VH-VL binders against q8ixk2r445to577. Designs and how they scored, part 309

Target 1, 133 residues: q8ixk2r445to577
Amino acid sequence: FFGMLQNKGLTDYCFDYNPPDENQIVGHQVILYLCHGMGQNQFFEYTSQKEIRYNTHQPEGCIAVEAGMDTLIMHLCEETAPENQKFILQEDGSLFHEQSKKCVQAARKESSDSFVPLLRDCTNSDHQKWFFK
Below, E stands for the ipSAE of ESMFold2; O stands for the ipSAE of OpenDDE; V2 stands for 0.75 times the mean of E and O plus 0.25 times the DockQ between their complexes.

## First folded at step 16 (VH-VL)

Design a22 (framework fv_cosibelimab)
Fold by ESMFold2-Fast, scan of step 16:
Structure a22 (fold): chain C 133 residues (1-133), chain A 121 residues (1-121), chain B 112 residues (1-112)
Amino acid sequence: as target 1 above (133 residues)
Amino acid sequence: EVQLVQSGAEVKKPGSSVKVSCKASGGTFSRWAISWVRQAPGQGLEWMGVIIPYFGTANYAQKFQGRVTITADESTSTAYMELSSLRSEDTAVYYCAKSRYYGRSGGFDYWGQGTLVTVSS
Amino acid sequence: NFMLTQPHSVSESPGKTVTISCTRSSGSIAYHYVQWYQQRPGSAPTTVIYEDNQRPSGVPDRFSGSIDSSSNSASLTISGLKTEDEADYYCQSYDHSNKHWVFGGGTKLTVL
């Protein structure tokens, strides 16, 4: 699967990655932003190793969650995907982070109108259901 | 360092079409968003449209819908803007401009030098 | 559709500070980054501020950008004004409804 990774519940929002330097993409948080349909900074690939890859800009990145954290951060991809970079895209659209036993949810950033993907306890909420457009 | 180099000035008759080129160097052209912006003499900047070459996606300002076509050739790292059914009011300097991201944090970090298109006769 | 409204012209003496506003008619100015471009006569525009308040390498620190959510506006401030700052200044932001960028009408800065 590849394309814009859109939320079922927060219907016009997509995974989005726009770090301060397009040539140094590692180390920043993945956000959610209004889907533009143009690809590029909202284009992701789900791989056979259960990675969510960002390859629009160089170097290529893989989404990861650090131990004890709930935010999705861009890391360097590795030849063999480490556990913190593995997400199981389930039949119902849930995106399950196996290492933490949590699901990716579209969530409001605390004091703003901005949204981000965060790890939360798994529920059957449409805010935890994702699909590639 | 990124450079955008545009084709030279053109003089066109009303009713004809013009195709302006923008050759990119110094980065990953196919992954950029390349916009076209025009400026009539003494007037402000007016966005016309955009292309993201790798994704084959393009979008156009409502005012130019049906008259403007933006294309890209990834093998030559060149973007093109073709404007048809030219009128005297289309006399302007046409710029190409690069943005790093589309949407919230877009904006232009590099501009071409501009191409003067004069529509007369 | 929204508009970005700038004053048509502004003038100030050398060494003083000038501020140019850019007001968004609908939608939050703070939700989409604002850029500022400087255009001298006969030249292509160049970026003086990007992402609300960031300066490109080579732009002097006399140039600064800010956002005021209460007035739904962005501002470009130029301190220590010099004659070479005479130019047209344009703000720009993103329109999600049409999925494209929008420019303000431009402000002519005269330094006299």
Scores: ipSAE 0.711, ipTM 0.886, lowest interface PAE 1.0, mean pLDDT 91
Fold by OpenDDE, second read of step 17:
Structure a22 (fold): chain C 133 residues (1-133), chain A 121 residues (1-121), chain B 112 residues (1-112)
Amino acid sequence: as target 1 above (133 residues)
Amino acid sequence: EVQLVQSGAEVKKPGSSVKVSCKASGGTFSRWAISWVRQAPGQGLEWMGVIIPYFGTANYAQKFQGRVTITADESTSTAYMELSSLRSEDTAVYYCAKSRYYGRSGGFDYWGQGTLVTVSS
Amino acid sequence: NFMLTQPHSVSESPGKTVTISCTRSSGSIAYHYVQWYQQRPGSAPTTVIYEDNQRPSGVPDRFSGSIDSSSNSASLTISGLKTEDEADYYCQSYDHSNKHWVFGGGTKLTVL
């Protein structure tokens, strides 16, 4: 699966990554933004290694969850996907993070008008359902 | 088949405004990004701005900020580019180009035929 | 902001191979897709390469795209050059920071 990773509940919002330094693509938070398909900042790929990869260029970035965090941060992809980078995109659209045993939910960023994907307890909410476009 | 058909050539005087249309067909207009690109005689391609019809929001190149307005009508699948305070340097062929909302492409896959705008006293 | 620099012109005989370069001034070429457009005299541009090395339907496999991270450049290669390939070619990429599209200056290809 690849393309724009769009949320069902938060209509027309997609995974978005746009690091301040274009030469250093790791270490920043993945956010949600209106789906626009105008660039690679909204292109993601779900791989057979259960990674959510950003971009198709080398080196590629993979979404990771750092210890004690509920945010999605971009790391470098590795030959063997580390545990904190493994996700299961289930048939019902839920995006499950294996290590934390939580689901990715579209949420409002605290004290902000922006939105971000956050790890939350798994529910049947449409805000926890995702699909590729 | 996706097609972009633009309005006809325009002749304008300095200080006036021009509005060029781009009618789309063969796809889902609401899921496109429509850009405007111009080309002065003997010069290269220059990106002017883009609109996402579904959201009705546009982004403009800094060079044209405050002087260009890009709009879209979803009911007619038509995008518009209005350029005001025309000067001789605005003489060019103006193209609309589409990018699909969904997918990987960061570029344009279809182009209009172009609209010549001549600014002359 | 960044610029894409192309040679002003290139020329080659039919049947030969020609390469057009496109150098990015800032930001890594490896992190941003490059597109190539062909424009014949008196015509609108058409896409010949997208996403660095992908060909749209109808574009001959004689056209290929590549990137070189070491030189921070992209290249359009046309093998088995034909007279119909005579055109202006533009590279293009996207500025993610300000959401702008950026074109190279264009290269005029003459088939001798």
Scores: ipSAE 0.017, ipTM 0.645, lowest interface PAE 8.2, mean pLDDT 91

Design a23 (framework fv_cosibelimab)
Fold by OpenDDE, second read of step 17:
Structure a23 (fold): chain C 133 residues (1-133), chain A 121 residues (1-121), chain B 112 residues (1-112)
Amino acid sequence: as target 1 above (133 residues)
Amino acid sequence: EVQLVQSGAEVKKPGSSVKVSCKASGGTFSRWAISWVRQAPGQGLEWMGVIIPYFGTANYAQKFQGRVTITADESTSTAYMELSSLRSEDTAVYYCAKSRYYGRSGGMDVWGQGTLVTVSS
Amino acid sequence: NFMLTQPHSVSESPGKTVTISCTRSSGSIAYHYVQWYQQRPGSAPTTVIYEDNQRPSGVPDRFSGSIDSSSNSASLTISGLKTEDEADYYCQSYDHSNKHWVFGGGTKLTVL
């Protein structure tokens, strides 16, 4: 699967990654932004290694969850996907992070009007449903 | 340093077409979005459309739908804007401008020098 | 569709502070980044603010951007005004409904 990764509950919002330095893509947080369908910062790929890749840059970036964190941070992809970069996109649309055993939920950023994907306990909320478009 | 260099001024007759080029240097063209913005004499900036060379995807302002075509050649790091069925009100300076991405990334961060297109009988 | 409304002109003396507003007619200003462009006479536009309040390298810290959700507007503030700041300033944002970038009408800043 590839393209825009869109949230069901937070209508018209997609995964979005745009690091401050375009030459340094790792270490920044993935956010949510209105889907614009123009690719690049909203283009992601779900791979057979269970990675969510940001592959518009070389070397490629993969979404990771750092220890003790509930945010999605961009790391470099590795030949063998590390445990903290493995996600299961299930048929019901839930995006499950294997290592933390939590689901990715569209949420409002603390003290902000912006939105971010955060790890939360898995529920049946549409805010935890995702699909590629 | 990233630079955008546009083609020279054009003088066109009504009903004809014009194609303006925008050559990029000093960076990775495929990682950008290239927009075209025009400015009629004494008027404000008007967004015409954008292309993402990496994906070959383009989007146009509704005002210009069917009349404007934006393309890009990654091999030459050059973007193009073609405007057809020219009319006198199309007389303007046309700018290309790059951004890191389209949408959330905001807007333009580097601009071309502009290309004057004059449409007159 | 939406419009960005700017004052047609503003003026102030050197050393003073001036603010240029940009009001969004629909959609939340908080959900869409605003950029500001400076255009000196006879020149191409240059970016002075992006993503509401970020300055590109080379842009002096006299330039700052802010948003006000209550009025659904963005503001460009120029402190310590200099003669070289005399220019047209445009705000710009994104319309997610039609996937368009939209410019304000521009504001002419005159340094007295």
Scores: ipSAE 0.017, ipTM 0.655, lowest interface PAE 6.9, mean pLDDT 91
Fold by ESMFold2-Fast, scan of step 16:
Parts: structure tokens; sequence; C-alpha cells
Structure a23 (fold): chain C 133 residues (1-133), chain A 121 residues (1-121), chain B 112 residues (1-112)
């Protein structure tokens, strides 16, 4: 699947990646922002290796979560996906991070009105359900 | 380093159309969001529309829908804005401008020099 | 559909500080980044502030931006005014309902 990765519960919000330097795409947090439908910084690909890939710019970025962390960070894609870059998109729309055994949830960023995807214990919340549009 | 260079001034008759070009150099043209903004003499800036060349996606301000078409040629790194059914009120300087991203952080960090379009009989 | 409202003109003496406001008529100013552009006579606009309060390389620290949620406005502040700061200043932000950018009406700054 590919397209804009939208949240079921936070209905107008999509995965969004807007690093300060468009030529240095590694190391920044993935955010949620209002879906614009234009592709580009909201366009992601779900691969057969269970990666969530950002390929609008080169080199290609892959979403990862470091051990003990709950934030989704952009890393370089590898020839073989490492465990911290693997997400299982389940039939119910849950996005399960294999290494941590947690689910991606739309959450409010601390002390602000902005939203980010974070790892949380898996629940049946619509805030943990995602689909490509 | 990044530059946007626009085509030269145009004089057009009412009812005709005009097509302005914006050629990019330096950087990754196809991946940018390229906006068109106009400014009538003595007036403010007015956003007309945008294109993201790689995705072939475009969006237009409601005032210009049906009259404006924005296109891009990735092979020449050139964006175009065509405005039809010209009126005297369309006399303005037309600018192209690049943004890294669309929506959230839509700052226009590089601007073309502007193209004066005069509509007169 | 919303408007970004700026004062038509402001004036101040060299060396003083001036503040230009940009008020959003609908929706929260804080939900979407605000940019500020400077346009000198006969020139294309240039960015002086992006993403509410960030300065591009080459823009002096006399220029600063801020957001005030209580008045639903953004402000551009220019300290140590110089004659070369005479220009029109425009704020800009995002309209999600139409999925496009919106400019404020512009403010003419006179330094005398």
Amino acid sequence: as target 1 above (133 residues)
Amino acid sequence: EVQLVQSGAEVKKPGSSVKVSCKASGGTFSRWAISWVRQAPGQGLEWMGVIIPYFGTANYAQKFQGRVTITADESTSTAYMELSSLRSEDTAVYYCAKSRYYGRSGGMDVWGQGTLVTVSS
Amino acid sequence: NFMLTQPHSVSESPGKTVTISCTRSSGSIAYHYVQWYQQRPGSAPTTVIYEDNQRPSGVPDRFSGSIDSSSNSASLTISGLKTEDEADYYCQSYDHSNKHWVFGGGTKLTVL
C-alpha cells in the first residue's frame, strides 16, 4: 500500500514528515498534520518488508523506533529491514511495532496542540487505527 | 544557490490568455511545491495556486478556478502558469515561489524575479 | 474562509522598535505556522521569518516573530530600525478547509 497514511480516530490527520533540511532527512520525529491530499511530505509506502518508507526524497527514509523510546524517527532504509523498522499493518487497521510489541497511536504532543504518532500499549482505540488514502 | 528565473513581460488583449514560465536551477525541482502569487499595481500579494511536479498534484485558489492552470515539465525543471479570459484587472506582476513542503510549513523560501503582465486594448 | 488582518501602515524613527500584527479571523493562529515576507519597492518578496519565529540565514536578529493565542494574532517585531527596513511586510498562513495558503493584506513600514 502507499499514499497518505490517515488516522481513523483523529479523522483529518495524516503522517507528515517535514525535516528542517530537505537534503538531510534522517533523525527527526514523524508528526501528524491535517491531510492535504497532495502527496509529497504526507506520502508513505508500506513495503513487503513491513517498512513504512518515505521515498519523496533520496536517499529513502524508513520510520524506526529506538529501543526504550516511543517516538517514530526517520532513519535510512537498509537492504534488509532491521527489527526496529518493522511494523505490521493488521486487518483492523492497527500498526503493530514488532520489536517493542506496541501499537502506533495518534497522540497529543506534550504541552501543545500538535499531534504525533507514538508507541502505546495496544488497545481497540480508533486512535490506533490507520489506513492509506 | 537555488534560483527561479521567470519569462519576460507580456502585453495581452482582453479575452486572450497568457502563459508564464518559471525555470528552476539548483536542487530538486520535482520534489518542491511551486506556488504562483500575483500582485496588482499598488496592491497586496494574492496566492493563485500550487503544483508539486513529481506527484502531478495541483490546487488553485477559488477565485481563479476555471481560469488558471499550473503545469510542470520535470525534464526542463520548469513550472508554468496559464491564465485565460484575461481582463484589465489581471494586470499584475506574477511571481513563482518554491516551498520545501506543502501545508504545515509552507514557507516560500525562494522567489522568482516576477513577470509583468499588462492587459490592455 | 478566513482573513489575516494587518494594519495598513506603521511608521517609526530610526533606531526604535516597531511591531506589526497579523490577526486571524477564524480558526486558531497557533494551529498553522505563520511566515513573514519583506518586499522592498521594485523587488520580489523575501522571507524574514518562517514557522512563527525562525530566521533564515542572512536575516539579522533585529527581526523576530511571535504568536499570541489570546488575541489570535502573530507579530513581527523589528528593533533598531534602519532606513533599509522601509518595505511592505506580509504575513502568510495555511487554510485547511480550502487546502491553500493565505496572505495578509500587507503593512507599509515607513522609517522617518
Scores: ipSAE 0.711, ipTM 0.893, lowest interface PAE 1.2, mean pLDDT 91

Design a24 (framework fv_cosibelimab; at its last fold request DockQ between E and O 0.93; V2 from the best seeds 0.79)
Fold by OpenDDE, fold request of step 19:
Structure a24 (fold): chain C 133 residues (1-133), chain A 121 residues (1-121), chain B 112 residues (1-112)
Amino acid sequence: as target 1 above (133 residues)
Amino acid sequence: EVQLVQSGAEVKKPGSSVKVSCKASGGTFSRWAISWVRQAPGQGLEWMGVIIPYFGTANYAQKFQGRVTITADESTSTAYMELSSLRSEDTAVYYCAKSRYYGRSGAMDVWGQGTLVTVSS
Amino acid sequence: NFMLTQPHSVSESPGKTVTISCTRSSGSIAYHYVQWYQQRPGSAPTTVIYEDNQRPSGVPDRFSGSIDSSSNSASLTISGLKTEDEADYYCQSYDHSNKHWVFGGGTKLTVL
């Protein structure tokens, strides 16, 4: 699966990644922003290794969850996907992070009108449902 | 250092078409958003459209829909803007500009030198 | 659709501080980043502020950007005004409804 990774509950919002340095794409947080459909910073790929790849830049980035964190941070992809980069996109649209046993949820940033994907306890909320478009 | 170099000035008759080129150097052309922006004499900047060469995706301002075509050649790191059915009001300096990302982070951090297109009978 | 409205012109003496406003007609000014461009006579535009308040390398710290949600406007502030700052300044932001980028009308800054 590839394309825009869009949230079901928070309609018209997609994974969005805009690292400050376009030549150094790792280490920053993936956010949610309005889906523009142009690819690039909103283009992701779900691979057979259970990675969510940001492959519009080289080297390619893979979304990871760092220890003790609930945010999605871009790391470099590796030949063998590390455990903290493994997600299961389930048939029902839930995006499950294997290591933390949490689900990715579209959430509002505190005291902000902006949104981010965060790890939360898995529920049947549409805010935890995702699909590629 | 990233640079954008545009083709030379054009003089066109009404009803004709013009195609301006923008060659990039010093970076990864394919991954950028390349916009075209024009400026009529004594007027402000007007966004015309954008292309992301890697994806071949393009979007145009409504004002120019059906009359402008933006393309890109990744092999030569060159973007093109073709404007058809030219009229006197299309007389302007046309700029190409590079952005890191499309959407909210759309700062045009590198600009071409501009191409004057004059439309006159 | 929305418009970004700027004053047509502003003027100030060298060494002083000038502020150029950019008001968004609809949608939140704070949610969509605002960029500012400087265009000196006979030259192409250059970025002086991006993402509301970020300054590109090479742009002096005399240039700053801010957002005022209450007035739904962005502002470019130039302190310690220099003759070389005389230029046209444009704000720019994103229109999701049309998937467009939109420029303000521009402001001519004259250094007296």
Scores: ipSAE 0.918, ipTM 0.958, lowest interface PAE 0.5, mean pLDDT 96
Fold by ESMFold2, look of step 18:
Structure a24 (fold): chain C 133 residues (1-133), chain A 121 residues (1-121), chain B 112 residues (1-112)
Amino acid sequence: as target 1 above (133 residues)
Amino acid sequence: EVQLVQSGAEVKKPGSSVKVSCKASGGTFSRWAISWVRQAPGQGLEWMGVIIPYFGTANYAQKFQGRVTITADESTSTAYMELSSLRSEDTAVYYCAKSRYYGRSGAMDVWGQGTLVTVSS
Amino acid sequence: NFMLTQPHSVSESPGKTVTISCTRSSGSIAYHYVQWYQQRPGSAPTTVIYEDNQRPSGVPDRFSGSIDSSSNSASLTISGLKTEDEADYYCQSYDHSNKHWVFGGGTKLTVL
């Protein structure tokens, strides 16, 4: 799968990545923003290694969750995907993080106008359902 | 150091077309959002459209749709804006500008020097 | 479609503070970043504020940006005015319905 990774419950919101320096992609948080349809900073690829790749940069970025954390952070992809970079996009649309056994949920960042993907206990909420477009 | 260098001034007759170039240096052209923005004498800035070269995706302001074509050549790191069916109201300075990201953060952090296009008989 | 409305002109004395407004006609100003550009005569614009309230390197801290959700507007504030601050100022934001960028009409700042 590839394209814009969208949330079912938070309609018209996509995974979005905009590090302050376009040439230093590691270590920043993935966010959610309104889908613009132009590719670029909203273009992601789900690989056979269960990675979510940000591959408009070389070397390529892979989404990871550090142990004990709930935020999705950009790391460099590795030849063999580390456990913290493995996600299962299930048939029901849930995006399951194997290492933590939690699901990716669209969430409001504090009491703000910003949204982010976070790991939460898995539920049937549409805010935990994702699809590529 | 990123720079955008535009082609020189043009004088055109009504009904003709103009093609302005915007050559990038010192950076990674293919990933940028390259916008074209014009400014008629004594007037404000007017966004015309954008291209993201790597994806070949372009979007045009409705006012210019059908008359403007924005293209890019990755091998020369050059964007082009072509405006057809010129009329006197198209007399303006045309700028190219690059943004790091499209959508959310639209900061145009590098601008070309501008290209004056004069449309007169 | 929305408009970003700015006052046509503002003026203030050297050393004083001026605020230039930018009001969004529809949709929330708070959901989309606002940028501010300075343009001196005969020159290309330059960024003085991005992402609502951030300054690029080299822009003095007397330039600041803010958002007021209640009035659906952004503001550029310039304190300690200098004669070199005389310029046109434009705000810019994102139009999601058309997926375009939009500029405000511009404000001429006179330092007298």
Scores: ipSAE 0.589, ipTM 0.859, lowest interface PAE 1.7, mean pLDDT 91
Fold by ESMFold2-Fast, scan of step 16:
Structure a24 (fold): chain C 133 residues (1-133), chain A 121 residues (1-121), chain B 112 residues (1-112)
Amino acid sequence: as target 1 above (133 residues)
Amino acid sequence: EVQLVQSGAEVKKPGSSVKVSCKASGGTFSRWAISWVRQAPGQGLEWMGVIIPYFGTANYAQKFQGRVTITADESTSTAYMELSSLRSEDTAVYYCAKSRYYGRSGAMDVWGQGTLVTVSS
Amino acid sequence: NFMLTQPHSVSESPGKTVTISCTRSSGSIAYHYVQWYQQRPGSAPTTVIYEDNQRPSGVPDRFSGSIDSSSNSASLTISGLKTEDEADYYCQSYDHSNKHWVFGGGTKLTVL
């Protein structure tokens, strides 16, 4: 699967990654922003290793759960995907993070007009349903 | 360092077309968002459109839809802006500009030197 | 379609502080990042502020950006004005409805 990773409940928002330096793509939080349909910073690849890859800028990154937190950040992809970088895209559109047993949810960032994907207890909320467009 | 170098000045007649080039060096051309921005004499900056070469995606300002086409040749790291059905009001300096990201961010951090296009009889 | 409105011109003496506003006519200024560009006579624009308040490498600390949600505006503030700051300044933000960049009308800064 390739494309813009869009939320079903937060209907016009896509995964988005715009690190301050295109040559230093590691360590920043993945955000949600209005879908523009142009690819690039909203273009992600879901791999057979259950990774969500960002390869628009070099080096390639893989979305990972931030250690000790419920936030998603960008890490370098590993030859063998570590558990914190594996997300199971389920038939119903849920992104299930097996290591934590939580689901990726579109959520408002605290005290902000910004939205981010966060790990939350799994529900059948449309805010936890994702699809590639 | 990244540089954008544009083609030279043009003098065109009303009703003709002009194609301006923007050659990139020193970076990952295909993955950038390349915008075209014009500035009529004594006027402000006016965004015309953008292309993201690797993704083959382009978008244009409504004012220019149907008259402007932005293309890119990844093998030569060159973006092009073609404007058709030229009018005297199209006399302007045309800039290409590079952004790392499209949408929310989109700072145009590197600009070409500009190409003066004069439309007169 | 929305507009970003800037004052046509501002002027101030060397050493003083000037603030240039950029007001969004529709939609929240805070939802989309604002960039600021400086264009000196005969030159292409250069970025002085990106993502509301960030400075590119090489831009002096006396340039700063801010957002005021209550007035739906962004501001570029230049302290310790120098004659080399004379230029046109443009704000820029995003129009999601059309998936377009939009520039403000520009402000001519005179330092006298």
Scores: ipSAE 0.736, ipTM 0.902, lowest interface PAE 0.9, mean pLDDT 91
OpenDDE, second read of step 17: ipSAE 0.906; ipTM 0.954
ESMFold2 (binder alone), look of step 18: mean pLDDT 90; pTM 0.926
OpenDDE, look of step 18: ipSAE 0.020; ipTM 0.686
ESMFold2, fold request of step 19: ipSAE 0.546, 0.536, 0.572; ipTM 0.855, 0.852, 0.863
ESMFold2 (binder alone), fold request of step 19: mean pLDDT 91, 91, 91; pTM 0.933, 0.934, 0.932
OpenDDE, fold request of step 19: ipSAE 0.917, 0.907; ipTM 0.957, 0.954

